# VH-VL binders against Protein AF-9 homolog (yaf9), part 17

Target 1, 217 residues: Protein AF-9 homolog (yaf9), of Schizosaccharomyces pombe (q10319)
Amino acid sequence: MAPNTRVSKCQISRPILVGNDAKPLTKEEKEKAPTDHTHTWRIFVEGVDGEDISKWVRKVVFKLHDTYNNPTRTIESPPFEVIETGWGEFDIMVRIFFAPEAHEKALTFYHHLKLHPYGPRMEEMKASGGLVESVQYEEIVFNEPFEYTYKLLSQNPIGDGHGLAVESEPDHPFSQQLEQDEADKLDFAIQEVKKTIEMYKQQVQSLQGQKSSTPVE

## First folded at step 3 (VH-VL; framework fv_retifanlimab)

Design h40
Fold by ESMFold2-Fast, scan of step 3:
Structure h40 (fold): chain C 217 residues (1-217), chain A 125 residues (1-125), chain B 111 residues (1-111)
Amino acid sequence: as target 1 above (217 residues)
Amino acid sequence: QVQLVQSGAEVKKPGASVKVSCKASGYTFTSYYMNWVRQAPGQGLEWIGVINPSGGSTWLDQKFKDRVTITVDKSTSTAYMELSSLRSEDTAVYYCARSGYTIRVDSSGDYFDYWGQGTLVTVSS
Amino acid sequence: EIVLTQSPATLSLSPGERATLSCRASQSVDYSGYSYMNWFQQKPGQPPKLLIHDASNRATGVPSRFSGSGSGTDFTLTISSLEPEDFAVYFCQQYSNWPYTFGGGTKVEIK
């Protein structure tokens, strides 16, 4: 349905979250898990602000550590995630494939799986019952996108103009991180990551309240 | 100028281990994946695996999983491939080859754009 | 894993002739209008050299007589008029799926 033509002098970007969460296995979960596994973890690719990225992402391939059976996991429908158990931290290759109508090459990212509390939020993670969150904010930039992608993304803008089409000037070679002119985009991204992390914490607290004899407050 | 310089030829007995090095120069070592590929005399190319030099994580072809270890030394910009429990079938030229980080939709793909000169490993009794 | 089959195994030609080399994949290496297929040239005693990436794009310094075409499972490398330095072994390689795989090679030799 889409025309096979690119929108000249146009750049449109879209943020995504690539990351993992993890928690220690409960005593009951350890009985069902392989020997020596200590944690359950989830690797994911998600939209910012609840965006349904399946509109422009067709599939995500996660390449796990070689110790896993069938370490290459292809996920063709949302949620774009893999849930596993394990004991070690390692790098996961994440390859994102776009809708075929977009005529764009796949993107490859790598994510270091975090299982243990770390960094400036270490005490906060410990206080959450060992729930670890390690989330990367990535900016996907489409230079001279096909009309299909341009129209699709333009119809679903993200707040403060972030991820909207911008005409002209060739993208600078180093724009795959955040652009240097980016104060508002960076602040928006940070707030969205914080919201996502807070949601995970609330879900864990709710689940812990259901497991224990203490009711949810 | 990008260069990948490998260690010299090795002759090993069956059951031994061999460790081949690949020293990189002319680019930021941690910004590109490093692959290992072998070629038995007169035969085709066989991909062994790849390492991310930044984190040290590796992805291997299933048939090498139990015998191959790929590592890096960031201080010397050197990648290593160690192959254990050598058999006569492991006699081959072993190459290191650089590929890129594909993090942009308009970037070129993950190609083997620069190769080392190769290291001949001979396994004989 | 994706298996790549190259044909013919050997191609005996004279300088000035056209060479056509085939590579077939056991499953599609295409996605979103891109073909994740590369071609390499290897001369005796040398490492492979990248010729073509993403099915049809010449690598830096590769002469225009080399061209790649095809999509899906069927790919072709064409040398429009063989020069003496073109007599070599050519390999196709896919990076669509892990593990990366190579074809068995086509040897282009002097008749």
Scores: ipSAE 0.017, ipTM 0.569, lowest interface PAE 8.2, mean pLDDT 80

Design h41
Fold by ESMFold2-Fast, scan of step 3:
Structure h41 (fold): chain C 217 residues (1-217), chain A 125 residues (1-125), chain B 111 residues (1-111)
Amino acid sequence: as target 1 above (217 residues)
Amino acid sequence: QVQLVQSGAEVKKPGASVKVSCKASGYTFTSYYMNWVRQAPGQGLEWIGVINPSGGSTWLDQKFKDRVTITVDKSTSTAYMELSSLRSEDTAVYYCARGEYTIRVSGSPDYFDYWGQGTLVTVSS
Amino acid sequence: EIVLTQSPATLSLSPGERATLSCRASQSVDYSGYSYMNWFQQKPGQPPKLLIHDASNRATGVPSRFSGSGSGTDFTLTISSLEPEDFAVYFCQQYSNWPYTFGGGTKVEIK
């Protein structure tokens, strides 16, 4: 008999990683894969610092290229990932669904699958035998969450304090009462979220360094 | 007020390309995804794809991916959809539509709330 | 893909009458207390206009005579008393799954 009410003037957030890794197929793997496939790849949604996101994420849906059998992949238990083989880069839709008790709408992310070495870390990727990583650090913000979500996330803080409750603006950014001030406040809110994402992106580069590390012989 | 104003009607030959523009005003251009949807004469609506105006990242329905390019010009708050290798079945009214909020905040809009007036593209021999 | 079936294809009514339009989804469009179903109005030569979002919420500026209801697979758009400007084609749209899909439309025409 818990009250199902929103916590007013409250925001609470969680960082997540949305991305893929990939590598060229070994000679042995090629024997088991379709003849035109060149890589093994993985698309995933993961918590930061090994957080068990299944406490607040119920399922993740990955929409793959239409050439794949059953291109819409629904993953209802961790790890929230899809492992496949393929030959081409394409866009993947990733939709995160929260526990029904949260009474929150699903969030959609658009990810471009990376199979080939790229960007500032291209030489490192080549040196690893073609191991590629492309990870987005995202901040999910729950604005005026239901008590269920607030309690759940507040009881399970992320190590360095990420996901702690923050007081929300008295007026929602979409308030129709405001005029020019509303546009400025909305721009500020968006810019603050972008700053948070960039800060977390710096952290994910450190995490990717750990994840992609290969022990020295 | 929010307005999406599209470029005028185009008549093209098969094999040509067409580039349709959609100029946004009355809101922060980079705060919302921009979608493209078409409607062939007497038929239903068909979703083509979406762009994040902030970074320029796109997601296209696979059936359009090899022929459609969506871009933005942030300085003019304008989105563009270019369709190449035109065929007679591409004859349709093409619409831009404002979509979901680009920040990941619960309760933000995630539906097509404002649409451009449409651009009729006719592919004829 | 989720197929949306609208019925009837055409409603012939007079101003002042009640219009009831149905949209049926081939599978549930509900999750976590939300129904991912929208309604659009389209007049000849004009773009679709958002009328109802998330099954039952009127879009900004939409008159109170328009209401949406339903959940799961069965949804209804109701116009309590038709005005002359309401004669148009109405489309339902789901955004629960990719690809986003639209119904075939219901034409509300003057009798």
Scores: ipSAE 0.528, ipTM 0.757, lowest interface PAE 2.3, mean pLDDT 82

Design h42
Fold by ESMFold2-Fast, scan of step 3:
Structure h42 (fold): chain C 217 residues (1-217), chain A 121 residues (1-121), chain B 111 residues (1-111)
Amino acid sequence: as target 1 above (217 residues)
Amino acid sequence: QVQLVQSGAEVKKPGASVKVSCKASGYTFTSYYMNWVRQAPGQGLEWIGVINPSGGSTWLDQKFKDRVTITVDKSTSTAYMELSSLRSEDTAVYYCARGYVTSGPDYFDYWGQGTLVTVSS
Amino acid sequence: EIVLTQSPATLSLSPGERATLSCRASQSVDYSGYSYMNWFQQKPGQPPKLLIHDASNRATGVPSRFSGSGSGTDFTLTISSLEPEDFAVYFCQQYSNWPYTFGGGTKVEIK
């Protein structure tokens, strides 16, 4: 084996999802939360198509609004997420760290926490009793990666061809919690929110395709 | 060209509040984080906090959390730092400094000229 | 918080001489081969100016006589041959951990 060196004139990318889901607190949940909190929410970093990103992501640091106790949350194992309660929408800093062997600088993303219905499916979110999901599709690009990263990503392609294995991954913990609330309306709402995520993902991919074909100014 | 222009010097009495402005030009205001840093006369630099102009979210050093409010006005590309309950120890030059957001460099590449705030009785 | 200690506090030199400034961190500011350490220059009555980012990379427009080195907890800023305009205060700054912190500064003054 050759020493770990950069792969010249090579570019390799990996898509990830950075986002949050949220719902209004139930009467029971509100009794347990701070008096001014109105919602429970989850911020996450996930792979596309159920990919286990822990294969190449070492840890994710979430920096919450400074009003939270211990606002810097370091997550060193999957799932890369934080679950909290709150009342306000704010930006969350999301910093993704790679294995030291990758010799790659950490990447910083900012996600605006969405608690209230918004966007093209706003009416559907309102009809669901306020179930919201806000997911951004990000593409991590490695320019002239070291052999370590190149081999690792080449050996772990997106869509491993095992639909059953991918499908057996746990659903979002928050979505699973919502399913425990026994109401047909909630089941319908969860499905609508999941459809909204897929729609946004497809729109982002379409826009990225259009943008990449546009001549550089 | 990138330019950050701050408001003029202020003289305040103990217990008062001061609001310093920082007007940005030459770049997309909402694409870069804005930091606030202070420097007491003849001393070193102290980071106060940062704001994302796009969403208005702030992150402050715990020392300033109860007394500092950072805000923005997107229509004028202006950031503001308000410090309340002033004491003589707050006498310093206050700077705004541009940081980076998503996937970019995370360092202060451009600074305002500074605003001297003097707190005396 | 990460504490940054700069030494010496004052360095008295003549134009043409080499300046070597030290910055020590209370804990490592390295991750994945990157050192999250920056250097700034400040002249009287002016704001700080970015010189070096990520330990060793010169900022745009910074003369080649300025260089940064080091890793982990020990960092050095070197000015190979002092020009009259280089007599200033120099600060190191880490962004490896929140809150961001600065060193106490090293004043490079004319002998």
Scores: ipSAE 0.013, ipTM 0.538, lowest interface PAE 8.1, mean pLDDT 80

Design h43
Fold by ESMFold2-Fast, scan of step 3:
Structure h43 (fold): chain C 217 residues (1-217), chain A 122 residues (1-122), chain B 111 residues (1-111)
Amino acid sequence: as target 1 above (217 residues)
Amino acid sequence: QVQLVQSGAEVKKPGASVKVSCKASGYTFTSYYMNWVRQAPGQGLEWIGVINPSGGSTWLDQKFKDRVTITVDKSTSTAYMELSSLRSEDTAVYYCARSYTVRSGPDYFDYWGQGTLVTVSS
Amino acid sequence: EIVLTQSPATLSLSPGERATLSCRASQSVDYSGYSYMNWFQQKPGQPPKLLIHDASNRATGVPSRFSGSGSGTDFTLTISSLEPEDFAVYFCQQYSNWPYTFGGGTKVEIK
């Protein structure tokens, strides 16, 4: 009924997971992979708590290390993931494109591919047979979204309470994005804590999924 | 204020390697990506690659992947680009350029170094 | 890769005149109502300076006489009234697809 216009003084956010899992190659996988490859790994973009993000994400482009053939991988339908083999850790560019009706610019994230047990969860990863999980918890914030996006996200709130509209901050977006003040440093530290918590949650979920009681789609 | 200061001009012979530095100041070095772009005399700009200073991971244009190494020294807030197996067509001014990267948002080159002229001649 | 073609290669004008610079992409750089096209200014012996980002947004400190327009594959940079400091080379740049690419440049020179 209403025209598709921007909702003024409105902000709505949506959490996503950007991450990878990895494990050592099996004997069968090793025979099919290049001789120097040691692991199989998966990079992904997923919704939190099983959200079907294909409702608002149209495609995800993954840019792999230059040593891979066809390093630009475009995934236009879920699951938004790429599975590969390798031996080295590197950054993967993850560019998320929204439905055209959203009239939103694509977002770019960088994920550092982890293949080896690491961090405070290192002993647990070793105990899992070398299964590594490294997941970033990211909040996608839509400032003054078009009514299409606002309607879609507000009608389907996430269980954590995300996706509910809040009043926009008065500060100019570009000025805020370029600032390197104490608030930005503190926000960075908070995000690192969130990533650590999410890595733990994903490790638990991955282990639960192996029981074959979880849908494998 | 943001400053990117590059090393001085280099003259190399074909087959040699060159290593150009870019020293950053005025911002948190590990919070922004560092790009390398070159410009042959009288020609347009050509993107070479980028590095994440926090992790050291790099991402290169396919034409440079076999010859370019980009590294960082976090203790000195300095990025380096090393180009090997130099040819005469590699003669160019090499620039470092900071890209704006946040948890969400587009990449664009907001600050540039002054440039380093690399001349390859025999 | 996306190829950017700038025209004319050289534009000879006098101070006070209007400059219109074209950039054509080999494929669309648009997505979801946004155009992933930037413009840079370069003076002899200096690095490029960001002028316009996302087709039509002036970078901080850029004078209002500079404006960008266009969408899809056809983009224009306009300088409404040339000042002496505006005689420079101008490059368009796309960041829609990897690798990032630049146009060949348009030199705006004094007549």
Scores: ipSAE 0.033, ipTM 0.599, lowest interface PAE 7.4, mean pLDDT 81

Design h44
Fold by ESMFold2-Fast, scan of step 3:
Structure h44 (fold): chain C 217 residues (1-217), chain A 122 residues (1-122), chain B 111 residues (1-111)
Amino acid sequence: as target 1 above (217 residues)
Amino acid sequence: QVQLVQSGAEVKKPGASVKVSCKASGYTFTSYYMNWVRQAPGQGLEWIGVINPSGGSTWLDQKFKDRVTITVDKSTSTAYMELSSLRSEDTAVYYCARSGYVKTGPDYFDYWGQGTLVTVSS
Amino acid sequence: EIVLTQSPATLSLSPGERATLSCRASQSVDYSGYSYMNWFQQKPGQPPKLLIHDASNRATGVPSRFSGSGSGTDFTLTISSLEPEDFAVYFCQQYSNWPYTFGGGTKVEIK
């Protein structure tokens, strides 16, 4: 064992967004898609608050439904996303691989693709012409990270202090100060998700003017 | 306490379909992936596919995608694998095997069913 | 797909002897310092049982006489002193890439 390869008794976290947006196909897009496809959709992994996650994420692998050609999509540079067309909702497996210097195992997330208006915001989505967004706020926690990850994330904190190291305190496992920190993090997360949803609504709107990146052959 | 119990042996004619069940107990069924793996007599193991019990989404080896359907019944904590258009080469013991958390965790096959022998003969 | 080649096909040994089993991958199963390679033990009439995960970590309840080593494309499973219950077939398995693949197995049998 080399000294300083891992930071003992240290935990550092970083938020990411895993999600999709979708919209009904335009007449032009419908002509280029299979006859049974109804929507264009995008699955993505993105940073919060404009963070460039490619600094610590090396690649993202999206495993789509097996009915798609080449259902395993490996994205090695940002933006970490896949754009497709379809008619059905299904789970997409999302595997996040970290920079080799991090010496961290890949993480696996699952995102249920949403194409149709749903949930508490269903009426809002219907009012937007069927623009759908479904975004998960995830905290990636590095326990006893290598110095590489520790330095990179701790030197570039996000928002209210995401990315700052947290140490276990066995002698004081509960405190109001820790509860207040958790409440602040939750408030920050809610605000960031709302901000990101608004950004994605605008991005989906701009995509309606673009040609699909996944043309039907 | 984790246990996976599979249905009994089947004998089928070529061209028929077979549906094997795997009943899970001792854990939250929807929190772990369920895989299907087969083993021809005296041969090695071959991965068929996996299902997320929470949503029902599946990912299959391309060799099986046209003939295999994997489903779950959450109310009974049971996974199913249906293989159609059976051939003599499909004679094998079929296993279900649990892997890690559906959202996070490693993809290890940590618990296996006892296996179901499917024999395809005319 | 990643092809796993195990050698030898059969290993004939007596109780108390050391067993060394090899698994070679057609391409690296490593990423960022981790090796996505597992080992399973299978006894006649039974399903496979997880023995080692991520090349070198023993699964819960697995005796210390079992150890895994290796990285990249070359992996080894070692049983330091064979017990009667260890005579079985051993399979390596990678989960670096889809589809998941298994080696052909090494049978450890009594001499």
Scores: ipSAE 0.115, ipTM 0.630, lowest interface PAE 6.1, mean pLDDT 82

Design h45
Fold by ESMFold2-Fast, scan of step 3:
Structure h45 (fold): chain C 217 residues (1-217), chain A 126 residues (1-126), chain B 111 residues (1-111)
Amino acid sequence: as target 1 above (217 residues)
Amino acid sequence: QVQLVQSGAEVKKPGASVKVSCKASGYTFTSYYMNWVRQAPGQGLEWIGVINPSGGSTWLDQKFKDRVTITVDKSTSTAYMELSSLRSEDTAVYYCARSGYTIRVTSGSPDYFDYWGQGTLVTVSS
Amino acid sequence: EIVLTQSPATLSLSPGERATLSCRASQSVDYSGYSYMNWFQQKPGQPPKLLIHDASNRATGVPSRFSGSGSGTDFTLTISSLEPEDFAVYFCQQYSNWPYTFGGGTKVEIK
């Protein structure tokens, strides 16, 4: 395929997970960390269902809170993650750069770092020793992708049809407000999916905990 | 349509603090990042930092992290930049500038400074 | 941080002449076929105005006489035929890396 050829009137999408996990520092970890730090945490960008996203993602840049040394962390090989210690919750800016063959502009978004048990499953997080997980479900949409990207994603579909090409929406003049309204609607839908995924993961952890229970006498 | 209106000029003594405001209108305030940029007389532009108005989180150039605080008031669609421990070298015009969507979009984000405030001159003198 | 060097510092020309302004980055601002370089125009007493984004795309309302080109580390802003209102200072700016940085500016003045 030619490197400058796009598939016209085509839209293809691919899901990713952006999130963090966190846990209280162990006694040994506290001895090595700054005295005011209480948790170890990990921010990550991962594929759904264990997909190797390095085939279409080349690097991820995480911009941490300014109190960290070298707060801009560039990760150019999987796993696309940063592990740190800290005491506070803050937003981390995430920028995803796509493989050169994809010829796609970088995508920027943010994730709110969660260190403490929260939400409907707060008690279950406490029961896990304070292990916190906060994950965002993001759908990356490629409009009129290059043949390389189209071929790669369409030949490697995920589960329910993610990565399958669909006819793109008609090109119309749009105001910034109209574009933002559509983005807001999409974000709401994504948040609902994210809640479902989170609940499902917690259900799996609950079942794993019960499996470890001692037999009834 | 989109308009960013900044507070008026300030004259401060060395060691004082200054707080500049930027009132946004004509768009959804929480949907775009807000940046602060300064320009010393006759010099180039220097990026100070950015705020996500939705959550209030900020990211600053390391040169400013110990002296700058950026905040927002969502009820008035206003961003603020406070600079402390003023020195004569801080004499500059301070601008607010909008960039990029805070919510992901299908066609990509305008991650460039598309609208600027008129600027606020801050003079630091005896 | 990425350092942007603009040349010349001052360009003295007459109306109707072609202006060519250069911006050089200390490292590549390109990724995946995109150049994360913008150009701004600034007149005395006014804020900067976006002219070109992503190296070659004119911003809304910008006249066709303005064009941007280049990739990697070397970028050019061209004004094909100077109008009286084009005599101003021009800045390049990268957003490939944080912190965002600006060039020192090129002043286009009347000869």
Scores: ipSAE 0.620, ipTM 0.821, lowest interface PAE 2.0, mean pLDDT 83

Design h46
Fold by ESMFold2-Fast, scan of step 3:
Structure h46 (fold): chain C 217 residues (1-217), chain A 127 residues (1-127), chain B 111 residues (1-111)
Amino acid sequence: as target 1 above (217 residues)
Amino acid sequence: QVQLVQSGAEVKKPGASVKVSCKASGYTFTSYYMNWVRQAPGQGLEWIGVINPSGGSTWLDQKFKDRVTITVDKSTSTAYMELSSLRSEDTAVYYCARSGYTTVRVSGSTPDYFDYWGQGTLVTVSS
Amino acid sequence: EIVLTQSPATLSLSPGERATLSCRASQSVDYSGYSYMNWFQQKPGQPPKLLIHDASNRATGVPSRFSGSGSGTDFTLTISSLEPEDFAVYFCQQYSNWPYTFGGGTKVEIK
């Protein structure tokens, strides 16, 4: 159709969650999985607060450890995820392809798969029966986006100013407002991780409670 | 300033294994991926695989996955490629090649091309 | 895997002449207006050297006489006026899909 042009001196960002969750295999799951496998895990690329990222992401390619059959997994429709079983922690290469109308190169990065409780939330993960989340909050920054991308993201902003255009100035590239915006985004990300951990805890407690709970008379 | 120096030529018998080294200098070793590429005499280039030196994770061409192991020693900034069950058709010059660091930001974030190469290591497989 | 076919296999030219080298991919290496195609130069006894990345961008230090063009499945490397040091083998390489693949090479030799 009509020529698409770049919006000069403009930056627009969109947050995504990139990460994995994992849990130890149940007795029944172990019987169905390869003998060596100890965990089930999920690698994903997701929008924040349930945003449908398929509006601006066309596909995600996950390149797993070469011991897996068909280690290159191309996911062309949401949810952009892969669910597997395994025993070891390794890096998964992730390539995000944007909608063709965006005229942007694919992003290629990696995520280290976490299967075992770790970090500041280690005790919470242990308390949940070994449920692990390793979720990274990432800002995808489009510098001088094409009009299509600019309109799509700016008309559908996410909280904390995500999706709002920012002027790029070489003689004044940093400001207190930008610093505060980044701090606000980090606080938002921390809240999302906390919500995810609590969600998994409730799921585990709910499932385990169904087996042992009896009504109080 | 950036330099990749490989180990010397090797002569092996069919069925043996060979381990080629690639010592990096002039940059932060863990900030770049290291690829391995081979070239049979008078033939074209063939990509073998890549390693992330930070975690040691590898991604290989399927035809090599059962015979190739790529590793790193971060203390010496050295990458290694070991090829087992050698055949005569494995006779080739083996190169290490650096590819740029990947990021999650767009607009100049993914230099996936090979910008620096080692000098090559000739591996000859003969009985 | 994406197969890259280079032609001609050998190009015999004199210094000062224009060289035009072709690389064809078995499927498109384009996405969203970008072509994931690189060109390398290799001289006898030396490793490959990056010339062009992303179809048309010259690598640092590469002379302006080298240019890349094309999109989709058809790509061209042009040397506008051959210098003595340009007689070498040239390889195209795609990084659109894993595994990364190379063309068979075009040898540019002196007539």
Scores: ipSAE 0.552, ipTM 0.777, lowest interface PAE 2.2, mean pLDDT 83

Design h5 (from p23 with heavy chain T102V K104R S105V)
Fold by ESMFold2-Fast, scan of step 3:
Structure h5 (fold): chain C 217 residues (1-217), chain A 123 residues (1-123), chain B 111 residues (1-111)
Amino acid sequence: as target 1 above (217 residues)
Amino acid sequence: QVQLVQSGAEVKKPGASVKVSCKASGYTFTSYYMNWVRQAPGQGLEWIGVINPSGGSTWLDQKFKDRVTITVDKSTSTAYMELSSLRSEDTAVYYCARSGYVQRVGPDYFDYWGQGTLVTVSS
Amino acid sequence: EIVLTQSPATLSLSPGERATLSCRASQSVDYSGYSYMNWFQQKPGQPPKLLIHDASNRATGVPSRFSGSGSGTDFTLTISSLEPEDFAVYFCQQYSNWPYTFGGGTKVEIK
C-alpha cells in the first residue's frame, strides 16, 4: 500500500479523558463478586463532551494488576473501558492505539486506580455515598500528522478550536524533538534513494562502457 | 540544551530512607515523562518507575511499589525518588531518565539521562 | 515479564573491526509493524546513552557506523568499524510489555 504523506509545520490536538470512577458494591453486586471485593470500578478513555473517539482510536489496552485473570484487557470498540470489582488500589497502564492509516505509535498513560474518597473533593465524594471519580484531562498532540489524521481531525473540530491544525513552534522543545525525528527519517530515506540512483547510474555506465568497447563491425 | 542534574552521593544505614533529586532544564518539564532506573555495581539496569510531571500520576514496578515514592516540584522542574527501608541490595547508582512526550503521539524511549547518584547502604 | 538475553557477554576486538551484538526476547516485542526495542551505550562512570530506538532508528547525533536490525524476538546491533570511543557496554531494552526490561549487557573491550 502506498504511503500517506505528512503535513509539514502542522500540529493538531485532541482532548481526551483518562480516568476511573468507583463506588462501594451494592448488596446485589456483592452476591455476584468474590467475597473479599468491596468496590466496583471502571477505567476508561473517553472523548470530551461525548465525542466518538473511535474515528481515530483503533483500540485501547488496559494492563491491570497481575492478580486479575487475564490482566491485559484489549478493547477494540467503544466504549473504551473496563469494568471490574476489587478491594485494592493499584496502577493501570493505558495504551492507546491509533488507526494503522495514521502511521503513529501507541501512546501510553499511567493511571492510579482510586476507590476511596480523596483529595480536595473528598467531602463531596463521601456525601455521594462513596462515589469516587479520578479523571485526567489530557491533550493528544499530533505534530506533522499524516494527511489521513490531518483531514480526519480538521474536518471534525471540537469547540474552542481543539482539533484545529496550528503551525509548529520552532522553539517549543516538544515540537523540536518531533521535527528532529522526522528530519532524521527523511535524511535516511534521501540517502537510500541516492544510493539506489548511484547504483543504477554505475550499472548503466558500466553497461554503456562495455557496449562502446565492443563495437559491432 | 537538555540537562538532568542529580543530587550527590549518599551513604545510608540499613532501614533508613534516601531521597534523590533530578533537576531538569532546557525543555518544558511537564511535557515529558520522567523515569527512575538503577544499576547495582557491575550489574545491569533495572527500571523502578515513571511519573507524569503534569498530573503527578506514577507507575511503579511491583518490586518497588511498597518502598518507592516518586514526586515532582513543577516550580523548580525537579523530580524526586524516595526509597525507604533500605537494604544492602539497594546499593546502586540511581538514574533519572526522560522518556516519551506526555499527551503526545510518539515512542517511549529514554533519550536523556541524569549523571547518576550513588547510594551506598552499609552497616 | 519479557526476559532479554544478550550475547556474547564479552567481545574482545581491535579498532577497525566489526562488532555484532545479539539481543533475544523471551516473547515478541512487535506490534502493528513496529518493534519496541531500543539499544543503549554505557561507558565507565557515565549514564547510558540512547543509540538506537525502535529496533533500527539511530538516535539524534549517533554516528552512521551504528545500526540496528531485527524484529519479533531476535535483534542485532552492529558497529561497522570500531572507533576507540566505542569500547563500552551495550544494553538492549524493550518497552512492548510492562514491566520494561533491559538485557544483561555486552561488553565490547579492546584486545
Scores: ipSAE 0.055, ipTM 0.590, lowest interface PAE 7.0, mean pLDDT 81

